# VHH binders against Phosphatidylinositol 4-kinase gamma 6 (PI4KG6): the designs that were tried, part 3

Target 1, 302 residues: Phosphatidylinositol 4-kinase gamma 6 (PI4KG6), of Arabidopsis thaliana (Mouse-ear cress) (q8w4r8r158to459)
Amino acid sequence: GVEPIPVNGGLGGAYYFRDEKGQSVAIVKPTDEEPFAPNNPKGFVGKALGQPGLKPSVRVGETGFREVAAYLLDYDHFANVPPTALVKITHSVFNVNDGMDGNKSREKKKLVSSKIASFQKFVPHDFDASDHGTSSFPVASVHRIGILDIRILNTDRHGGNLLVKKLDDGGVGRFGQVELIPIDHGLCLPETLEDPYFEWIHWPQASIPFSEEELDYIQSLDPVKDCEMLRRELPMIREACLRVLVLCTVFLKEAAVFGLCLAEIGEMMTREFRAGEEEPSELEMLCIEAKRLTTEQDVLSP

## First folded at step 5 (VHH; framework vhh_gocatamig_d2)

Design s32 (from E2a with G50S V58T)
Fold by ESMFold2-Fast, scan of step 5:
Structure s32 (fold): chain B 302 residues (1-302), chain A 122 residues (1-122)
Amino acid sequence: as target 1 above (302 residues)
Amino acid sequence: EVQLVESGGGLVQPGGSLTLSCAASGFTVSEDYLAWYRQAPGKKRELVASIYSGGSTTYMDSVKGRFTISRDNAKNSVYLQMNSLRAEDTAVYYCAAGYSWDSLYEEGFDYWGQGTLVTVSS
């Protein structure tokens, strides 16, 4: 019914889809309108789909399925990721740059504006975490989001990608509380280990030990089943992304058994800047050692 | 430049088997999205099977269990093994490649071969 409106800000094409009352119900991001993609509506073009993108380990046109993967991996709605799907959608609002499709560029938009896009439920909120003090954030919410961020090696968890909804003092135990909603998982599951960005790493909540419920959740994670599910639901997903998911999930499970808190685990995954250069993270060093030991074992084991 | 060349088509009896081959140049088969489509006389082109960079495969319901898509990375080729062929499988078979999730975005970045005819009759 009501015409979608383009989202202001950001580098990629994004659109608010609205209901009959004009209220936002979904955010739609066409695959070919990502940063550097041919149909980017903001002038940030110059690459073809499938080429290395904003991060070399995340290809142009592949952020949409990563958004969906983050939602699919959020079992039991644990981290509170909004429902997200990859859809084929046709609308005249979508951007098509002149000369992008030499054979079809002169046709009516309704005939050629069929696009693959991420489609995410819009969640009402009051602020984002970059504009609000963190002391009111529930420990459990921060932990649940951090558990997901570690598993998917999120390279873009800044305060602007955490929505904050104020909860009124209408119920027992809700005074001063907020709900956290993680969004914008387009730069997760890179094809290689990368330096993550975890805004929560320095928050007091990240230094509090995991609860029994959180430890039970982590213990229940099965990265082999995660990979089987993602290959089924997202056939386009690259094996390199699944290898990163397995590595990070196994690392999280082992670190949790050793009694490490969220901040300690995150620090082991984060690179240090020393003498003017980035040094490998502790996790990257463990991988280098594992490779060395495997290479030596090949000599000793038939 | 992406180039796809199909081969292996021909006349077979119902219940017979054929293997179609698609030789690719201009891209690496193990790193790209590849599909087999078919078009019967007077009908629209339809997706038969696809294989993605990670090795995941999809099949249309009417060929599931009878057809198998595979690739040989050393030969930079994709294959469609067709078993228990039926008269309804008679069509021109096309190899397609591209970034796009081929079944959902057919224009723009999809590349096509010239097609190879498969006829199932006695």
Scores: ipSAE 0.000, ipTM 0.186, lowest interface PAE 15.4, mean pLDDT 81

Design s35 (from E2a with S56Y)
Fold by ESMFold2-Fast, scan of step 5:
Structure s35 (fold): chain B 302 residues (1-302), chain A 122 residues (1-122)
Amino acid sequence: as target 1 above (302 residues)
Amino acid sequence: EVQLVESGGGLVQPGGSLTLSCAASGFTVSEDYLAWYRQAPGKKRELVAGIYSGGYTVYMDSVKGRFTISRDNAKNSVYLQMNSLRAEDTAVYYCAAGYSWDSLYEEGFDYWGQGTLVTVSS
């Protein structure tokens, strides 16, 4: 074989794995190469696995299972998340920093790393959403991605994490369509409510009401079954992450029943800056009020 | 080592006042979410007051207008000023710190103090 290629950009270690023809087939992200992790290949070290990471509510070493969780929660490939799994993989390309094995040679046996990593199918695409205007993005695609982003409280949905595949033949058709592929869900399912980042919140598609198909999908969501599935598939997942999933899914279901569009729901989840200070979101205020009115409790229990 | 140490509890007569203090070591309170909880005899623990890093505060209905939560970043401390105390305010008061006190569950708080007893009786 063909050697994997390190991904340029980003803060963590990531690698394109290639087939015998040199074409990318998968993106692999070792858990110990995340931002601030001991084996980060880009110099962003300084923390131990399990300590608060890039987001305080997402621990170092725990973004990989979050990427898998996003895929597992994408029932019927509704949001179009590429297939993703958590794997144990051994390769000399993986980074090991000085002081771990006392030897810098990647060719020596003690530096051939066996690591836990997220493994995601590479999806062919033409560019990302930051490179082009949003007018060509299908309403349904934006809605389906936004529904997932709300459920998992995605803190990092920007244009660079939305891959765009052209469906028009570069000159045939006046209003060409595109396929959107959401990626990089490592900063979802925080252990507590956080300020999400939903770039789609300002797109005209987000202000269009949900279709009947979208409302049926939202109504079919069962956060109790989501939790049972995630505990089974990802035994390392923290109960705090599952509680955020339950809260956000219940909030989405109730808001949809009240006729709110994607943008309105996202706005209720987003914090505001006033007079130089960050204020809680409307969703956070509802949670604060609920906690204030009750003793130690599980408010979402029957 | 991260530690929260409460002080200021004691016996007070109805209508009196007390100031509870919580001193933090091993982390910076100005960057965290802080809350005061209490647990009365025979009852579950309940949120009394909370403060966001930006200074936004919330209070339990029965203490609004009587209690004030505040933060002193220079002393790495959080306070609960309690005025017009009532017999029903009798409880062990706990200081809690974490990344977000807006969690629906107490597990959102990473650190808890040992508690300080407040007894309101004549």
Scores: ipSAE 0.000, ipTM 0.292, lowest interface PAE 12.5, mean pLDDT 81

Design s37 (from E2a with Y52F)
Fold by ESMFold2-Fast, scan of step 5:
Structure s37 (fold): chain B 302 residues (1-302), chain A 122 residues (1-122)
Amino acid sequence: as target 1 above (302 residues)
Amino acid sequence: EVQLVESGGGLVQPGGSLTLSCAASGFTVSEDYLAWYRQAPGKKRELVAGIFSGGSTVYMDSVKGRFTISRDNAKNSVYLQMNSLRAEDTAVYYCAAGYSWDSLYEEGFDYWGQGTLVTVSS
């Protein structure tokens, strides 16, 4: 075996696993090396696993299973999420912080450490979306990724976590074909409705109506089946995350039936900042109204 | 065309305070992860503080409680308030902007400033 190497970028612990030629084949991110986690290798510690993390609705130590959930929900490889699994893996390369023991010695022992980690297939690519003009992105690719982002209430979809792979360069023409690969789903499925970040919302592709194939896919989605699958595959997943998934999936299905495009659906999920205060999204307002109606029916019924 | 411009560096006495500012031009920072790095003579570049689009912050252990990072999306800017400065804080400070806080790939930051010198001496 070839030794894994630490990833220099980002704030969490991540490791390239390589083949015999030294090429990356997988990215491994230990749960206890996330930002703020006790074994973070970059000095960004200070919280315990399970405490509110980067976002109040996503806890420290829980981004790994969210990345796996995004892959598992990507039925038929529709949005093109790379294969991702949650594994227990043992290797001396993983970081273990000594804590504040007061030891000033430069001596340290390397111990074999077993950790729970997300394990994702490394996908070769040419650029990320920040390096490429958005007008060249296929409408279907943007729609498929946006459909997933809506379902999982992705709070961190930006150009830097969309990989761009050339399908046919070197002479196909000025509008060369590309493949989009979404990554970095650690901040999806929050425990409550939250303001999403959908960079695609302002792209021309998002204003184009769904195709018949896309509408068929949306209509085939079953949030009860989604919840049953996630509880089975990821037993640590919180019920609050599943409630958000159900709400967003039902909302997507109903909006699509009424002919709304991706941008219109995304805008209804996004909060507005008006007169110095953040206002609830249209989706949040619908939820408030539904709760009000349910409470009034409870008063009137036996 | 695309650039980050730092300002506010200078000479300050130990125990003093300084505020660094960084303004983005040619792109919008509202969705970006923003950070301050520093590089002292003969040392590697290191992350000092970071701030995410939602306002959550991360600090290097040696500056926690002394430095405060903040952002102003309307002004397309990020700031670093440095208090109780020490000789060890002497370095060139760089502003950085990137898309992914936890990149699966080596690239953590897409844009870097030119740097601003902070000297802490008596």
Scores: ipSAE 0.000, ipTM 0.310, lowest interface PAE 14.4, mean pLDDT 81

Design s38 (from E2a with S53T)
Fold by ESMFold2-Fast, scan of step 5:
Structure s38 (fold): chain B 302 residues (1-302), chain A 122 residues (1-122)
Amino acid sequence: as target 1 above (302 residues)
Amino acid sequence: EVQLVESGGGLVQPGGSLTLSCAASGFTVSEDYLAWYRQAPGKKRELVAGIYTGGSTVYMDSVKGRFTISRDNAKNSVYLQMNSLRAEDTAVYYCAAGYSWDSLYEEGFDYWGQGTLVTVSS
């Protein structure tokens, strides 16, 4: 077979796996090569797996299962997250730093490493959203990605992790439409409520009201069943992450019933959080208020 | 410093029950991934059940509904309740602990107990 190639961009270790024709088919990210992890190939080391990472709410070695969680929560391929799974995979291309494998005093040689990694289907694309104007992005695509980002409290949705694929009609190279593909969900489902980052909040598409199909999708969401599914599929996921999913999903559902658009919901979530261990977070207060506003006889008491 | 000590194995007739215990020292069971593996004579070691830091559990298909993994944080112990035992459940049972998020990969466990023999026969 064809050798995998390292990805030069980003802070963590990532590898394109290729078919017999040299075409990329998968992106593989070993967990021990994440930023600050012991085998990070780009020099960003210094922590052990399980220690607080770049964000205290997301631990070193745990971005891979978050990538998978985003895919698993994308029911009906609604937001267009590429298929993603956690796998154990063996290859000599994977990075092992000096002293990590007990081979410290030997000549550097090609090592065969077995690692736990996120394995995501490669989707061909032309640009990322930071390199392409946003006016051509379909309203539905932006809404569907935003709905997922809200549910999972994505703290890192920017144009660089939103891929753009030009669509043609009949193979003549004419493009009238684009497809958006969201990637890099490693900083979703934090252990505590915090300010998300949603670049789409500033896009005109986010100010368009939800369609009936989008509202039906939001109303069909069941955060209790989401949690049951994630506990089954990703047993390592912490209850704190599931609490965040529940709160964000309840808020989304109530805000949508109240008639708020994607931009309004996103803006409410990015407001300053009220600090204090003995006080509800701003997002928790918003969930309480939203539920109160949409159900006249249903009162939540914190 | 880390030690896992299993107990509760023995001889039981088909349809019987046993509870295996694993006492941990040198770490806190609520902070780590704990699992029960088994190995029958002449066969490879296989995952039976696992429990993660958040309390989520996983079971091998052939034991699902018959076995229950649990932990007692106050006693710093993990348990495997085995009901409706079959001859095919005969094996040495091992307690394992480590920072591993994949219940399918035994190489992810840092610590293993000595094993306890469970024999299911008439």
Scores: ipSAE 0.000, ipTM 0.113, lowest interface PAE 17.1, mean pLDDT 78

Design s39 (from E2a with S53D G54S)
Fold by ESMFold2-Fast, scan of step 5:
Structure s39 (fold): chain B 302 residues (1-302), chain A 122 residues (1-122)
Amino acid sequence: as target 1 above (302 residues)
Amino acid sequence: EVQLVESGGGLVQPGGSLTLSCAASGFTVSEDYLAWYRQAPGKKRELVAGIYDSGSTVYMDSVKGRFTISRDNAKNSVYLQMNSLRAEDTAVYYCAAGYSWDSLYEEGFDYWGQGTLVTVSS
């Protein structure tokens, strides 16, 4: 086999695994090489696994199972998330920071441990969404990705996390069309409601009403089934993450019934700045109001 | 003082049952991965059962269907119900707690009990 290549950029450790022809087949991200994790290869260390990470609501070492959760929740390959799994894997390319002693530390630690990593199929592509204007992106693709982003409360959907594959291969009636592939779901399913980042929220596609197929898909979503599946497939997933998934899925389903488009739903979930301070989102305000009403109801009834 | 204290071990006949209990003091277990390990004479310590904060469970193959792990966050405790006990279940049983969700690495647990002996004999 061909030697894996470390990925340049980003804050965590990531590696391209290649086939015998030198072509990338998978991207592998060890959980102990995440930002602030002990074996981070880029110097961003300082925390133990399970401690609050870069975002307090996403713990160090837990982005890998979140990437898998996004794939598992992508029923029927609707949003086009590449196949992703958690694997136990050992390789000399992986980083070990044991006292920062270099090659000797790496070899010694490598003999005594294996790493848990997210393992995602590499999808061939031409560029990411930040490299090109968004007008060529299919409405359905943007909607399908946005539906997933809302369900999982994705806090990191930017153009760099949307791969673009040109479909202009002649003769098939797809001139100028592209395929969008969403990646890097490590900052989804936070343990508490947070300010999501949905770059698509300002795209023209997000203001177009959902199709009947998209509405049928949203209506078919069952957050109880989602939770049962995730507890089975990812037993390490935190109950707090599942509560956020339920809340966001119920909100999406209700908003879609009321005829809201993707942009309107996304706006209700995002926080606004006013007078130099971050304000709760409309969704967060609804939750605050629900808690207030529940407390008052308990006082008024035995 | 932060500690885990096991109880419920003892001598039991083959086919019998025992319930092991583990109580945490000095910290709250509600967000911890909780596990039972065992070590038989001359063998390495091995994971018997684990329970995540979500309530999801993991069992070693030889105890599936016979042992049940459970947690009670209000009582700050974890339990191992052992049914249909066999001679090969004889071991010192250890309670473990920590923020590590990776049960493949013993080193990931922050706290360990002193162990409780379970002897299965006729």
Scores: ipSAE 0.000, ipTM 0.326, lowest interface PAE 11.7, mean pLDDT 83

Design s4 (from E2a with D102I)
Fold by ESMFold2-Fast, scan of step 5:
Parts: structure tokens; C-alpha cells; sequence
Structure s4 (fold): chain B 302 residues (1-302), chain A 122 residues (1-122)
């Protein structure tokens, strides 16, 4: 029946899978079609799986499990991340770079197209945040997404990966309200502290204090249990990624107890640009200081 | 083929100076975080100094004001200038390169040198 549609935007291979009515039901991203991967359909090839990718701290072939990790960490569907899983899926639409020998005429593509891919439920929406006014976004929605972005050190939270759905119950209570849906978590959980990109950091919503419900959620987070869960569900995940998760979660929990708002926490995590050069964030400086103190204590201990 | 090679170690008297160099081959360090570690016999390996790609530096307290870390991306190298050396600075010094010297433990660095011995003794 209905053929999947390649996504035209972005650097990686992505496909809208559709139902018999032609409606999108899933977005599928093969791991070997990531930016710089061997089967990238947009010509952005040249690296092997496991080499530094689009971000130095996110390796080629590893964005798919990061998308899944973001969903798995979104306990109680708090941030509204669409259901996401790693699957082995076979389809003729998937890209195979068959070289310069002209072998396309010899290939039975339907028999060759089995790949490991991230598989995410498509959520219907009207806009993205890059083409919709942000002042109407619910404070709670921005906070919940920001809490997740902080935990996973999201390096790519921009308006184009925040979907906006108009809410209308036919005239009872929801006219003019919107639902925010965060997507594209492939550049989260870097192997080391990176400069995050949080577009929400300058939105008025980020300067409003956390609610009691948000503080209860943050307090309930257990980074040790997060690591145990991720090691079980995603055995390919690197220990360096888990160390970043632990650090960011502990930082978030302590900052929230101290009474900091989302914007203040995000600002401490972002790097400054001084005299034409990128400088460590406040969080990075705290880590440097903690490493120094630990080193000094080890030297002084008998 | 991919290596970090330290040089410049040796015997020096207390109060003396020494410059350690570390040259990378088989890869470029321009975007890497670079660090100097040391390990004395019977002690843990410890971070002495680090420098990130933008030039910001960190030092352990006992070497602040005495040691200076620097990088030269054109020469694919990192340096440690050591002044006012003390007997307790005696150790094997290692250079390391990776995505982040501050957030990764030693096993998290992509590359380590073989080490160069620094002995501070009268």
C-alpha cells in the first residue's frame, strides 16, 4: 500500500510511515543513515560508525538510542516525549549507498533493507515553535520540557523540534490553548559536558518559579535508578553518557532545592563567549573545582 | 600510529624549572580537551592541569602560580611549564586528550601518553 515518505529536512535519513488512509503514524530513522554514516541519503557520508559525529561528543550511529533514552527518562509522560523504541525494520524505502559501480540495476532492494532504527510515534500537530508565537505556551509545558532537557544535557533544543498542537474541545474550556511536543533528542546525553542549546532559556515561562508538582517530580528523580534502567534497556549506552546524566540530574535537584528557576539553571549550564573564545559554563567550573578538591584530598590522605 | 608522546622530563633541583611537551600524531587536537596528570610511586594518578579548546585552564591547588599549561594547535602539542619545583612534584607525568578532561575520569580519555619521569632532588 502506502509508501513511506522521506523527510526532506535535516542531515540524516528519516521517513514518515503512513497508514492506509495516508496519515503519518511513525517517524523512522535508521542508525546507518545518520549524518556522516555510510548510508546517509543526503550525501553527508565519510565516517565509520563509532567515529565523532555531528557533535564531537555524539558518535555516528548513536543518535537513535539517544532518542529512545529521552523517551525512557520521561517518567509519567511528564515532558510529553512521543513513544520511541529501537526496532529492526525492513523496507525498500531505506537508503543503501551501492557505490559507483552502477549496481542499482542488479539490486533487489526489498531483500536488502533490514536496519536498526529509532521508531517514534507520530503526533499530529499544527505548527512548530519556530513559526508560532511562544508567549501562548503554557508555563507547565515549558518547565516540563526544560526539566528533561537539563537532565539529558540537550545540545539541540530549537523551535523546529518543538511541535505545537492547537487544543479545541468544540467550545468547552480549551479554545486558544496549545500542547507542546518535544522531538529530535538525537543530540542529548553527550559523552562529556557540552554547551547545551535551550531555546526556552530566554522565554518568560523559564523565569517563573517551579510549581510544587514540578519540584515533587524533580525530587523524585533518582540518577542511580536512571543509570540502571538505561544500562538494562539500552546495553550499548556508554558509561560516559551515564556520568553526564548523573551530573546534570544531581545539579538540577540541588539547584531546585536552592530555589533556582529553569532559566537560572539553564544559564549555569551554558558556556560564555569571551574575547572571541568559548569559556567553560558555571557547571563545568564547578566540576573542575570538584575534581581539583577530590585530587587534593587523595594526595593529603595517608 | 595514533599516539601522544611526552618529552622534557628529567632530574631537577628543588626550586628549579622544567618544561614538559606532549606531541600528538595520527590525529588533530585543535578541538580536544588536553590535560597533564601525574602519578608518584604508591599514589593515585591525579590531575595536575587541564586546558580546553577555547584556552580556559584548571590547576590543582598545590601547583597554582607555579605551573602553566598551554597548547599550540598548529604544532598539535600541549605543554606544562613547571617553576619552583618541590620534592613532592616527583612523579611520572602523563598527557591526555579527549572530549573533556574535566568530566571524564582517566579511563574516559581517548588517548594517553606513555609518561615522562620528573625527579626533584638535591
Amino acid sequence: as target 1 above (302 residues)
Amino acid sequence: EVQLVESGGGLVQPGGSLTLSCAASGFTVSEDYLAWYRQAPGKKRELVAGIYSGGSTVYMDSVKGRFTISRDNAKNSVYLQMNSLRAEDTAVYYCAAGYSWISLYEEGFDYWGQGTLVTVSS
Scores: ipSAE 0.000, ipTM 0.165, lowest interface PAE 16.9, mean pLDDT 81

Design s40 (from E2a with Y33W)
Fold by ESMFold2-Fast, scan of step 5:
Structure s40 (fold): chain B 302 residues (1-302), chain A 122 residues (1-122)
Amino acid sequence: as target 1 above (302 residues)
Amino acid sequence: EVQLVESGGGLVQPGGSLTLSCAASGFTVSEDWLAWYRQAPGKKRELVAGIYSGGSTVYMDSVKGRFTISRDNAKNSVYLQMNSLRAEDTAVYYCAAGYSWDSLYEEGFDYWGQGTLVTVSS
């Protein structure tokens, strides 16, 4: 038969689903198999769904919703996020732990479990960005991914979660060119501002000004419509996550109007480590100041 | 280019403690996931503990409350403090590094140390 196979490595439960020819077509991640979740197949259990997870601002069981949110926000396939959906899937391959806090063997009887999972299209690729020189990455590809990363306040954009596909159709114009495919958006849309991780921030592509197409895309973004769409498509998404999305999208739109490049915008969102202490980002300082002004008004005029 | 060097293994009695150290070169530990794996004879390697650059930690359920993973970015090192050691903790312990463990397209960690033997017996 065409049985799904568990992904080896990683902290959470993940499964390659294959077609009748044995080719990978999708990767499925059950929400209750995330790191710390009760049915984690790798022994990383001990928390309940909804408790603070790997990041305090991203709760256990909620990385799958974030994977889907990143895809849904990628209008016109601009950043090249693989198609991702939240689905209810039933299969015996999925893990179900038996007992207080241990992965007990269920050898005598197999139970079929119905689970909510992120379901992402498998995209063929050659390697990831950690194994490839960044100088070959197209400026437009880096910009499009960075625009998404800024909008969703991605805390985990490393080279290891950027897939690289070689483009070589025999034409001179494609020699040395690659396609970038961003994946692993489980740590985006935190419930509060925190330090993002944008590996691209130091790449020369990030210091090139936005193109007219990129500026038109940014101008077309409507964070109110983004929130309406996400509430409809992902009913479990938290209002705090949507507030972060609105703030980051508005910030991106305003910075782009002032002619800032991707690197400059990313730096304003990133914290600095000075004199042995982590300092708030410029964006965080704006929020701190707004809170201070509100508090002072309450003191002066109840 | 990337190298991880483990130290601190040895023979200890049940109930004893050991601290394993891993020194990294060719990259900055604050930018990556760092982990301790172990492998007992005849078994596959299993993840014991991990720490993310932002400080979040994960542990195998059998070691929670007994083991503590930590990092020292100034020394470019990661540590595993092991308390209340049991005979079943006997294994070769490996330090590992990578960008993201929870990726649909990657096989765990790409960078591994040589391993350090921990034997728990009377």
Scores: ipSAE 0.000, ipTM 0.302, lowest interface PAE 13.8, mean pLDDT 81

Design s41 (from E2a with Y33F)
Fold by ESMFold2-Fast, scan of step 5:
Structure s41 (fold): chain B 302 residues (1-302), chain A 122 residues (1-122)
Amino acid sequence: as target 1 above (302 residues)
Amino acid sequence: EVQLVESGGGLVQPGGSLTLSCAASGFTVSEDFLAWYRQAPGKKRELVAGIYSGGSTVYMDSVKGRFTISRDNAKNSVYLQMNSLRAEDTAVYYCAAGYSWDSLYEEGFDYWGQGTLVTVSS
C-alpha cells in the first residue's frame, strides 16, 4: 500500500494521503498534533487540548473545526475553498508521543492511533502567492477570497496560505491567467475581536470596486442563518466565535452598501479592531445603527 | 468508582415537563463532550442532545425548541430540561461522556450511565 507522507514545514502535524496510484487526494491534520498539542510531531508541545494556543483567541485542538467552518461558509464555492470535513481516521502514520497520551478517558488502542482530524481535498497547484507576482491574480478571485476573509475575521491570510494554479489560456493574453485557492483557515473566527491579517489589502485588485455579482452575494449573506448552520454542522463551535462572525458580516454588508472597495473595508477593520477588544468599534456601531434607521450615505474615511 | 448516574426520570402526561440530571464521579467532565441519548423499544439508540466543552449545543430535530441541555463543570454534572413532552419521547435516556475534541461519534464515548426511564402517557 501507499503510505501517507508527512507535510514538511509548518508547526503542526499534517499528512498527504494518497490513492492507489500514489496521487495526493487529501491533506489530513489531526487535532491532537496542532502546535502545543500533546502529540505534536515537531516538538512544539506543552499544553493540553482546550488551552490557549498560538493565539489566545484560538484554543489548542480547535483549528480543525475552523478549517471546516470556512469551507461551510463558502456558499456556492464562491471563494474557492477546497472541500473540508472533520473525520475520525485510524492510521499508524499519526504521531503519538511517549507517556500519558493513553490516560485520556476515551478508550485507545495501543497498536493503532484513531484521531479526529480535518480532512481537506488536495488541490493541484504550481506555487503559493509568496512565490508568484500578484499582477496575474484575477480581480474577482481576490475579491471573493477577501469577502470570506472579512466574514470570518481571518488573522492569518498571508501569501503562503494562498495556492496559485496556472491556467492554459491558449496564449490569448500576454500574461497568463491563474486560479487562486485559499487554504489554512485554522486561525479564523477568533473568540474575541482582534486585528486581522489580510495580505491582499496592498494588492491593486483590492482597490477595484465590487462587481454587481459580488454585491449581490454580499447582500444575500444572512449571519443569523450562518450561525444556525454552523451550530448544526459544528456543535463544538463556541458562541464567542459566532458573535465575531455576526459582527464582521454586518460590518461587511453595511460597508458594501456605502460603496467601499475591499481594500477600504480591510483597512478599516485593521485600524478599528484591537487585541482584547470586546465591544464593536464606534464605526461598527454606526453601521449597525444606519442599517436600523435610514441615514445619509457618507464617506466612512476622513 | 468511575461512573455516570442519571436521575429525574418518571411518568408524565403529554405536554408535561421533566428535568434529567447526570452526575459524574471518579473523573472530571470539564473538557468532555456531554450528551443525552435515548432508546425506545425496538429502536436503535439515538442522540437527543449534546453540549461541547465550549458551550455549543446540538439537538435532534424533533426536540429542538422543547429540550435544553446544560452543564455545570463545578458540580461535574449535565442536565436535560424537557418541555412539551410527547408520547414519542418515551424511552430510556442515557447520559454519555467523552472528550469534546473526539466525541463526534457514538464510539467516542468512554462512559455511559445505566439509563433512566421516561414514560409520556395519559
Scores: ipSAE 0.000, ipTM 0.112, lowest interface PAE 17.3, mean pLDDT 79

Design s44 (from E2a with V29F D32Y)
Fold by ESMFold2-Fast, scan of step 5:
Structure s44 (fold): chain B 302 residues (1-302), chain A 122 residues (1-122)
Amino acid sequence: as target 1 above (302 residues)
Amino acid sequence: EVQLVESGGGLVQPGGSLTLSCAASGFTFSEYYLAWYRQAPGKKRELVAGIYSGGSTVYMDSVKGRFTISRDNAKNSVYLQMNSLRAEDTAVYYCAAGYSWDSLYEEGFDYWGQGTLVTVSS
């Protein structure tokens, strides 16, 4: 049978689900086992679901739906986000804390828990980007991941959450080539504008202009339709998160029209929110326009 | 290339205090989540305290109010101030660094120190 393996390390509860051959097929993270959550298996409890977490802009129990949002926004598998869903899953491996006195025997704790969890397809890979030189990363892959990161205002894009798969499967002409797989989108779509962290901003690939295909993709993005889709698929998503999505998407679309490269857009996002000038810069004007569009949508929405 | 070097361990009487230090090199320290783990003989390794890149902290229930984790990004160092030490705190303490505590594929830490022994006895 399929016996899940608890993941060692980290602060949250996470489990590798395996097939009949013992191979990992999915990673499951219960929302009530996040850091500070009541059923955290590592002793990091003390808050209720919905209270401010390690970041005030991302609440306890809300990283799982953010993982799903990133996948849902990755139209046509453009950025290569692994399939991710929010599921109700029942298994005895999941952690349940007693929270009361120690009079309960170990024999009485045979509880089979039903939990809401993020469920992400396991993608085979060799290591992460922190263990590999960045010069081998395809320009298109870096651009596609960066486009997603900008849209969702990713506050935690590091080399450690970019999986690297070697493509030298005995094939001529593919030696040294890699596939990049972005993961760990739990800290995207914050409830307020924050400084993003984009490790790719200093990579040479980010300074190369967008291709025609990439520009066409950016121009096809519709933040109003994005919001309608996310409200339907993730009813728990907060309106504040959708406002951030609209702001960032409009900013990306306008910056691309003005011919800015990925690195320039990323730099401006981190700098613009810290600007304190009498006359707004062109980027500040774009942010003002995005906020106005978001406010007008809120007024017109029932 | 990448190194985490712990120091400050030793023998202390119950009720005493120790400060553990971890010096890091070879990576962009300010962007990493840092943590202190411990492992006592015959027990599984457990997380004691963690500090996120933004300065937010997390503690195990058994050490809350007694231990304090802090970081100094200018010195590439993380510290664990341990007060009111108990016999059950006896363990090898490890410094660990990782990009994200919430990564679905990167559960666990990318870099580990070699550990420093803390013995609480009289």
Scores: ipSAE 0.000, ipTM 0.373, lowest interface PAE 12.0, mean pLDDT 80

